# Designs tried in a protein design chat: VHH binders against Thymidylate synthase. Part 17

Target 1, 260 residues: Thymidylate synthase, of Methanocaldococcus jannaschii (q58167)
Amino acid sequence: MVLNINSFYKNCRGEFMRAVFIYHKNNQRMEKFYKNLLNEPDFCRICDDCYNCRGNWTFKNNVKNIVIEEVYEEFVDNPYDYLPELPEGDICIAQLHEDLLYELPLLLKEKGYKALIVPSETPHDLSLALRRDLKRVCSNYNIEFENPKPFCSLEKKEGNEYINKFIDYFKIGKPELEIEVENGLIKDVKVKISAPCGETYYIAKRLKGKAIDDLKEEIANAHHNYPCLASMEMDKELGDTILHKAGYIAFEVVEKALKK
Below, E stands for the ipSAE of ESMFold2; O stands for the ipSAE of OpenDDE; V2 stands for 0.75 times the mean of E and O plus 0.25 times the DockQ between their complexes.

## First folded at step 5 (VHH; framework vhh_7sr4_2)

Design s1 (from r17 with G103P; at its last look DockQ between E and O 0.01; V2 from the best seeds 0.00; counts 0 for: pae O 8.4 > 2, placed apart)
Fold by ESMFold2, look of step 5:
Structure s1 (fold): chain B 260 residues (1-260), chain A 119 residues (1-119)
Amino acid sequence: as target 1 above (260 residues)
Amino acid sequence: EVKLVESGGGLVQPGGSLRLSCAASGFTFSRYAMGWYRQTPGKQRDLVADITSGGYTKYGDSVKGRFTISRDNTKNTVYLQMNSLKPEDTAVYYCAASRYLFPEGYDYWGQGTQVTVSS
């Protein structure tokens, strides 16, 4: 079978972005991030009446996934037994065993990639030592690097031209909402940028019709009901769980939208 | 005065079960999120499970499928049913309450109850 990547979504200015997700088999978190961008009709099955809340779009011709065999060894003698030749692309989103991930920046440079995102959804997804090494090596290759923890904390930064374009193009990262309020009730919620897991559309659906005074409870309930796979393990760097950090982000985003 | 009182701890054999209870008073229980944490001496507290005011739950990876958090708003009590216990589950277990789970953190903590899993 041959992947069809010849047709790309372009925005109204003729711009496009190609993203490659690379991860180990059975990594449900990375698979969800990838499938969110496909937006097939059955992606979100949380609500019994959930129709059209995500919109009629797809990036299926702009994204690819590469699924790598699971690594059970602590150390990998030859990373290239696992790593394939990379396809053409602009940005790579990766979660891999450290020995494989260490080799990835060179492969990205050789294929002309401009950015690498390594999300952390558990405290163990990327060690501090490897984060430091990846940041240095990517910088030397003129590859932008980010390790958002969680992925929905990814936001624009000065100097991150390609990652900023990624956020704008795919509309995923730290969520952004527009909220219309009428008579103290939420009349409508428009998702400008979704969390990469897609939960922001679910939150937006749940907030419609709710009183502003009930928002904290509704966001907590929605976040806990959504199959967000971020870890509940305490993360030393965050001082809380990564799941709770994602919930704080969801609350902050809604509050920010209400101040407009 | 707000009080959270844990009970139901004790010594249990590996593979056994135990049910913790946390009786709450001094606040509107049905409007609060509740959580269970555990701590081994010299270690940071670890989040075991939490439950929102609406009854939605999340679990730590090491306990998912083995532990169940639940609440009874008529008795102002949150429970932790612990099945298939392992020696690694040995810890002091704390009950905690938060008005809004996000972003304000936990407002109240219990004094803890010891769970020991040993053969």
Scores: ipSAE 0.336, ipTM 0.730, lowest interface PAE 4.0, mean pLDDT 87
Fold by OpenDDE, look of step 5:
Structure s1 (fold): chain B 260 residues (1-260), chain A 119 residues (1-119)
Amino acid sequence: as target 1 above (260 residues)
Amino acid sequence: EVKLVESGGGLVQPGGSLRLSCAASGFTFSRYAMGWYRQTPGKQRDLVADITSGGYTKYGDSVKGRFTISRDNTKNTVYLQMNSLKPEDTAVYYCAASRYLFPEGYDYWGQGTQVTVSS
């Protein structure tokens, strides 16, 4: 049954799911996440032997980015000097100065957003205190809220209807693979869900034709060549670096796929 | 200059009511979350109630159902209606203002007002 994903994940207006990215200028991480969904031909330039492993898809009509000026001040007196009017959308992915983030749920509510995702790629992207505030405020506005740390840790949860739909619709979040093994070699790797940065496609490519015993090394090499942008700074909440967690996620995804 | 000035505290009998006010100046009041905290000597400050810029409230467990926080943006004032007061409510009550980060990370604090509940 070819689940018409487009019909399943339409908003209340019968439209395709709309995701809006909002972030500051020079935020390379968020830019990468956004561009991953555009899937332009020049998005990935890693391989010398590129055969377009990602495929011919794009969400260019479903996603929008709002890039605002950088905020240098520790405290912003008027967040609305930086926050523009938001377009209508279904889900917002935001990485902003905390004073701006604090105001975001109200703006989202006014525009009918159903979910807010605030990824943390560094220990300083979102404080615990603000996370709690956002969770509370979003709940009051009936907006789903998640703070994946890192973004590739975003997984489906009970009660997160729209975020779950987001994951399935855009096929980004905690990665999922299907791996076919034949004679001890990886025959085929299908990406079901990709890390938001797109690394999972590259991993999939690297795994093809490899022996099962060599997969760990291949994954490690993949991380090196398709560099994870998560921070190497120690995260106190994780007790480890966010970069390491992203790496572990990549390994776990492959292992999980092999056990199926 | 930022100022938070509490008023309305005093002595009240158990079962009585008080209304605290906190007049704010020196910042855009409507954009700040406001909160009331209370502290007794030798103890930490505890959340009594807070209210976001959008009007969403949270209460400490011990005061739920008895206290009500509200705000009037036209007057730059946050209120704490305290009903059914108990001796255990005796404390210095502080007004706090923050752009975010409840319960921690408040930008401004008032000087506090004494509330004493005693027969």
Scores: ipSAE 0.013, ipTM 0.274, lowest interface PAE 8.4, mean pLDDT 90
ESMFold2 (binder alone), look of step 5: mean pLDDT 84; pTM 0.848

Design s2 (from r17 with A97R G103P; at its last look DockQ between E and O 0.01; V2 from the best seeds 0.00; counts 0 for: pae E 19.8 > 2, placed apart)
Fold by ESMFold2, look of step 5:
Structure s2 (fold): chain B 260 residues (1-260), chain A 119 residues (1-119)
Amino acid sequence: as target 1 above (260 residues)
Amino acid sequence: EVKLVESGGGLVQPGGSLRLSCAASGFTFSRYAMGWYRQTPGKQRDLVADITSGGYTKYGDSVKGRFTISRDNTKNTVYLQMNSLKPEDTAVYYCARSRYLFPEGYDYWGQGTQVTVSS
């Protein structure tokens, strides 16, 4: 671990990353993703028996948010009535009205950003047409682009140098766990990568002391009790709700960890 | 019905100035990037300048520092201020609309306005 007085909280290789979250006022999902990386004490208050399962860390000096006024009109005549000048940053995480989102890749290019992540937590967060257009435009600008649906489905891919570094640096994306088992009971669970909403720490707490044979019900209950805010609306592309997809990811992650 | 109508071309002395205008109608002007291109006989159209819906500009190397692109969303008009004109600036100048909010691919063009720089 190497500390630099001008680049607080570098990782063990002296690397750091700056992320900018941009979203509309009242977007509770995007705000939760941003606040997860702050890890302030009031972020999670779901348990009466809290022992701070998340631990003491913060990326407060590495993340910023930009909150945009809500758009009520169907079409935006001038996107720059809403969009500000962007701060310096490496990666942008965004969810905006599509007319505004269309402008974002050029703004990112002019400021030297390397990647754009647009999470979909509802079926209406990003149309398939705009996803295709954003991928093409970002590629032309040498900006990496991903549209994880949900955000906790984000995993490393070859060719995604900066998004892979984002996952490694901030420890968020598709969850990864290490599980220690004794006598058919879960003894310990370490969170290596958390879901961006922070749910993975809660699941890890709920699994400790449980029998391996009865884990599906425990994971399902934990997933439904945690305020993920993912949509319960049917998503045509998934053939299921986005909340259910996130739940299946949680099952897969635990099962994968148990096979090791 | 998308229309782009250029004006302001003409004959000018070397070192002179000229201001081109492009009046746009039939679409929500503020949602589109706009550009100015020029063409000499027998050659392909060449980028002079473009401007995003948000006002960011880019210029061809041969005109940088001499030409300024701007837009007025209240008048649905794109301008090209051309200073320190040279004989090599002689061309037909075209206004164009981008297919999207980005300066990427152009789907509508004006009829062009002639600019001639000679003594």
Scores: ipSAE 0.000, ipTM 0.116, lowest interface PAE 19.8, mean pLDDT 84
Fold by OpenDDE, look of step 5:
Structure s2 (fold): chain B 260 residues (1-260), chain A 119 residues (1-119)
Amino acid sequence: as target 1 above (260 residues)
Amino acid sequence: EVKLVESGGGLVQPGGSLRLSCAASGFTFSRYAMGWYRQTPGKQRDLVADITSGGYTKYGDSVKGRFTISRDNTKNTVYLQMNSLKPEDTAVYYCARSRYLFPEGYDYWGQGTQVTVSS
């Protein structure tokens, strides 16, 4: 699909950003992240009383997915047999076999990318060793690098100009809410930043009209109905499951919003 | 009440063709992705093909180039054109509605229709 630059979504400053997702076939998690940004009408039909809580926005002209074949080998002799030519872009979001990931920064540099985001949704998505290597290599190429674990933990950081812009432009990362309370009830909830999976919109809907004391239960139920795809396997680095961390993030985001 | 009713299954010789239909009711059909799954006894259901409300399609590797999924929103029907059928395609085929564009989103299923490919 030829992207028409004139059809790109532009922010209030007239800027546009291109994000490219690269992942293996059958990667449901990355597919979900990508499709969340497309915001097709049938992306979410969880609620019987759907009122299109997400809105009519779309980044279909700003995002592209590159889906490559699954790699079954533990070691890949020639990563370039699997890596296709990359389009030009600004931000790359990737989950790939480690041998392929290692070669990705060079390819990204050649195509003018400014940042690489490698989400970890399972303990095995990215080893500590490769994380360190990617950080080093990306730095050498002046590419920003983050490995959010899970993806919904991605936050703005000093020094990450383009990743910060990514978060603001696409409005995904660590969720941010604005909550209006009246008479002890949630009057309104505005999603400023959504989890990359889109769950934050559902949470926002579920919170409306609820009492402050019931919010924890509502958030928990939301996680059940809008299932988090993060792994239930114990992550040694976290000392907990990535799924649990995602849940905690959802709670914290609401708490933070209520304190404002 | 959400209802999905499959039809069009039957016995066909290898190399033959069948067209499955799934009539949907009880929901706004045009707003939902639809899919076809197939299952053989003792095995899990596998995705054959799905189609979004916008008409984007995805196929299982084993059926690419042979099967075509389509939909007619005016008839609330999703179709599966199956060409060049093989014995390996023998299964019960199920129509399903998707709540969201992922495997976990499928929430309603038809009763299934038997497809048998045999000489």
Scores: ipSAE 0.016, ipTM 0.268, lowest interface PAE 7.4, mean pLDDT 91
ESMFold2 (binder alone), look of step 5: mean pLDDT 84; pTM 0.847

Design s3 (from p21 with A33Y A97R; at its last look DockQ between E and O 0.01; V2 from the best seeds 0.00; counts 0 for: pae E 7.6 > 2, grease 24.3 > 24.2, SAP .686 > .668, placed apart)
Fold by OpenDDE, look of step 5:
Structure s3 (fold): chain B 260 residues (1-260), chain A 119 residues (1-119)
Amino acid sequence: as target 1 above (260 residues)
Amino acid sequence: EVKLVESGGGLVQPGGSLRLSCAASGFTFSRYYMGWYRQTPGKQRDLVADITSGGYTKYGDSVKGRFTISRDNTKNTVYLQMNSLKPEDTAVYYCARSRFLYPEGYDYWGQGTQVTVSS
């Protein structure tokens, strides 16, 4: 896989994917997801001893953000007052007011989109009712639909050809690691898939050189120092907070890697 | 309701062995880390051992090589095998649930079980 920071990223098969993020102004979560894929040098400033653990890659030519005005009204009379013309793309990642989201699949269809991902980072990002509606409408338009809650829970599924490709292409979703252990120490950690927020790279860095016995503590510290932006509000569907779920995911990915 | 119930404590001679069990209920056991703590009168409660959902373990320095923590997610039970017991191991042993990876994540405790090592 050759990454050229000045050209379009193409995977090993020569494929090119276009992802469009659409969200409201002041949405820090979606902004972080988008900026993670840009991988600008100033994206992460957490470590005093930074050695650029993320590497020199960027999807700046493959991704675009559309930032629209905030919607303050509970009900929007005309969603098209807020929704701009969309560019052509393959995958759309959206967090929008529900009245706007409802209209989005039609617009995506017209522009040839193959998938819609609506992450939920708070219990209020997407109602169950609208989720069902979006799933139905997208299906009618032959658009794949996922509502990962949180975004880092997005995983490959049978039947989701384009979303699966998205995960493999952009290397974001439910995290995946390869860990090499030698003499009870973590020798190397390779990030295969990162959480969309980029946390997985930091976790990988923190784990290197550490003893297996210190795994829990290191992961906890990493998760704390690279703060998750998921909501601490109770999600009734999860029976827990989305933040907690994100934390569990961060730990599970390491455990899974060590069992291989 | 979250419930943790310890068992298996008792009196044992130095060099002897005990196996503690903690039966958990009221939550999805497999999603939580579990731990054993011990406390003597007038002293702070100290971590003996903890175990992740996937079975990765951590031990206090004083018990390494002698104690083994394990879990059975199908039985919602965490165990502490204590070998080569010493008088210094005498304490009330508590089972704890850790909701989070953070040190402060232990949010539920059992009633405790007394372990006494004496000749």
Scores: ipSAE 0.022, ipTM 0.495, lowest interface PAE 4.4, mean pLDDT 90
Fold by ESMFold2, look of step 5:
Structure s3 (fold): chain B 260 residues (1-260), chain A 119 residues (1-119)
Amino acid sequence: as target 1 above (260 residues)
Amino acid sequence: EVKLVESGGGLVQPGGSLRLSCAASGFTFSRYYMGWYRQTPGKQRDLVADITSGGYTKYGDSVKGRFTISRDNTKNTVYLQMNSLKPEDTAVYYCARSRFLYPEGYDYWGQGTQVTVSS
């Protein structure tokens, strides 16, 4: 039994959501996605002149992580030697050895989860075969499934009721910005939805005070200076690296916010 | 092309024994969990036994202690030894494979072999 496991934060409409991140020990990318939602003071230490651009908030009572021991063998004979009993939850975000991931949908079904997100931050995080198998089995269990590549490409989609609520509730996914411009200068940038790595707040900080006709280099520099940790390996499906895809998303999101 | 070919079925007197075999080809057998299921007319398929690639086994309640599942990864074959057969064991027995340890994950089934326990 854990203390206060039923204490959840609710949004302004009285809604709440429980998310569970499950990943292997030393998976720095998944750890960062989880910690972004905690928003503890030491999450981001990039700027010399920090003024807490992220603000004061936390989802610490709405998110949990499960850290699985590293798997060194190529094949896992019994996945349940590694997989624990899952806590109660609504949405699971997972990155695991494929043999463990094959078993996850049943565990989610048994605990009443409504969605599974498996982000790909490298070309090897989820095979095409497993993506297809997970989609099929999750659909049969009435569990929504998405494999965003990268995670910051996750956007709302018709039929994804619970994943859409995840994006709205936690404010993470494909970034959305609101930009106020006066006299050709960016006066303010509000982050409506942040990239799961947290970079969107840093980009918003760097845009403040800039002329609207000189943003491309600033966005590129901000993206490369912020450690999102996405892969620079060539990805056949994308025709580019996953890090470059994330950078293009950041670029397009700013352009979209300027065009109203 | 994936193939699962069951053999060893037939007519047996109550109290008798049979051994079913399922020869597998067209896939990496050692990576798949294997199972035996049975079906009587008008009913859903019921678990008889399954076995993981690592050798962990599970049995249906009605066959525990009488049936034994085993596999030989060098011969790509799964077996079902059936002892102390009863008329209620009469069914079509199917061999199946899965990457998942649960029935919804099964993606290929053999054609089945008839087992009839009757006097």
Scores: ipSAE 0.015, ipTM 0.427, lowest interface PAE 7.6, mean pLDDT 86
ESMFold2 (binder alone), look of step 5: mean pLDDT 84; pTM 0.854

## First folded at step 7 (VHH)

Design t1 (from r15 with S57Y; framework vhh_7d4b_2; at its last look DockQ between E and O 0.01; V2 from the best seeds 0.00; counts 0 for: pae O 15.5 > 2, grease 29.8 > 24.2, SAP .805 > .668, placed apart)
Fold by OpenDDE, look of step 7:
Structure t1 (fold): chain B 260 residues (1-260), chain A 123 residues (1-123)
Amino acid sequence: as target 1 above (260 residues)
Amino acid sequence: QVQLVESGGGVVQPGRSLRLSCAASGFTFSRYYMGWYRQAPGKQRELVADITWSGGYTKYADSVKGRFTISRDNSKNTMYLQMNSLKPEDTAVYYCARTYSYDFESGEPFDYWGQGTQVTVSS
């Protein structure tokens, strides 16, 4: 059992950031994102030869999850029957029924939140109409808003001070790698930013010691063995599946790292 | 302390066979991927074959497929490379490697390597 050494994470500047996840029961995707940041020893059991490739870090004191009951109704008469009082926090990551999600910016404002991230892992997680409304309302409340589709596509943008800080602090979003090549083999792989699901660590492990020519196959295998939970349903906005986009991101991150 | 010791190398004629062994100590052998690398004079080090912790999966370089077989006996903490139909092009120093290691202090992945064993294929 690997003991987590870091029970409390502060960045190099001594800053402390609080992230709150809010989602419905049985949402395995959001649960995985949350648990990734906890980094418990039993979070990933894919490899029988586990050597704790992720490290002994944890954000258990920086993150909290709020799990609410499932909503089966198409329309919710009173969203506040489901929405609890929010804790103090800086950034909120939410996947909720649209009627609940619509009320969330107001609640966040009252608690002093600086950013709202609403990942889309399926084509039905957030409508275009609500996306526009959330963007508008958040702007009015001086809350940064992003809807990454999928979550691993979240990247730094100009004007998103707190979301950018989130990415740097928690080291999740659009993945970034540093790869060292020697004699045509991958000598070292460092994860700078991981996909929120933690897949990037597994990819990094799989690439170690492999030939450059074999990397495509290794990435494909990694993606298979560390299954992406994004939807296989066609997304009209993307013109492709969200799962495929996540796969492309996994390939692109390696290619980008090799070109440096 | 982690140790990898190769043996079984030598000089052979083309078409002959050799069996390399790697004795591992200082770690739980069954919990790690293992592999063989080789480096010929004037050439870069290359992967020959690797094997998963249980031996259930193996991968080979194209140049050795069908001729070489990697295996392991976890009860003996030993990895093997059976080399059949040897060619002059197989001449190299062969290295045993424990792959997918992790340094908990630095937080970096690394591999352990043996000292290597010379294999020479010549008429």
Scores: ipSAE 0.000, ipTM 0.216, lowest interface PAE 15.5, mean pLDDT 88
Fold by ESMFold2, look of step 7:
Structure t1 (fold): chain B 260 residues (1-260), chain A 123 residues (1-123)
Amino acid sequence: as target 1 above (260 residues)
Amino acid sequence: QVQLVESGGGVVQPGRSLRLSCAASGFTFSRYYMGWYRQAPGKQRELVADITWSGGYTKYADSVKGRFTISRDNSKNTMYLQMNSLKPEDTAVYYCARTYSYDFESGEPFDYWGQGTQVTVSS
């Protein structure tokens, strides 16, 4: 019998990164983030030619998902009964029951991971107390840690060498666009960095051919029509819903691109 | 390469005990879940017991609970199965297995099995 984890592909500059998504069964949000990077034809069916909206790229040999059973008990006495052996990897993206998540950094350290991203799509995805503890434990293990709320708020930071490379390599995080305007109309929209859910490609397609003075309505309609699964529950830390923050990020991205 | 070698099987009378060992090499033993499986003549292979990579949690088939004990010694790369109060229905080939691993190339979980050791319980 043979384990072969050395078959990761490299990009055109000879660089590669391995990402592992770990989450509970039926977590539609995490599944969507993972599948966005696969870019299979059935990922987005909102447009007639969704494949052309996004291009023909794939990271299928660079990403892996690990789906574990749902946890129904309030406390997990032994997290390792749920957490399997992890593959070799560079970056982990996780949403787990807090008792499992608390132990995850040790598994990551043992496998040489360099970063942990725990997105929050609801106010309950990660408590403030555990966020603080994870940052401390990851720092002790020389593992970069971020808790973007929502995931599409993830941006580069000084000192986050590996998370910055993650954003550049997979082209996901806080979106970035380039927009060409001709005679008051959107001529072309290039996606430099997409929201992890893939919405940015949909917005880019919806904006092409539209008048600049119609953009607020177009962006709002696109955000409404794309299934953003972020919570509509009030988040005390944000002072707003996470869904609303995702919508604001989408608008800010377009506005920023028009000012360039 | 990954190697799992079972030992300790034999022929014993009902009510007696046996201790199986699984010597592991070719991988970082302390990072893998391990298990014992068995296959009786004419039957499909079934789980007997498994153990987490730290040894902190164990599971047993209902038919062996209270009689069998799985353990591991990560410093010796060895897993054990203590089998007490053996019954004729425990007669089977017992396999050591490494479980809960992933092969990125194939995209499937990948399990390794030893060659097995025969346990026969008869009077």
Scores: ipSAE 0.000, ipTM 0.140, lowest interface PAE 15.2, mean pLDDT 82
ESMFold2 (binder alone), look of step 7: mean pLDDT 81; pTM 0.820

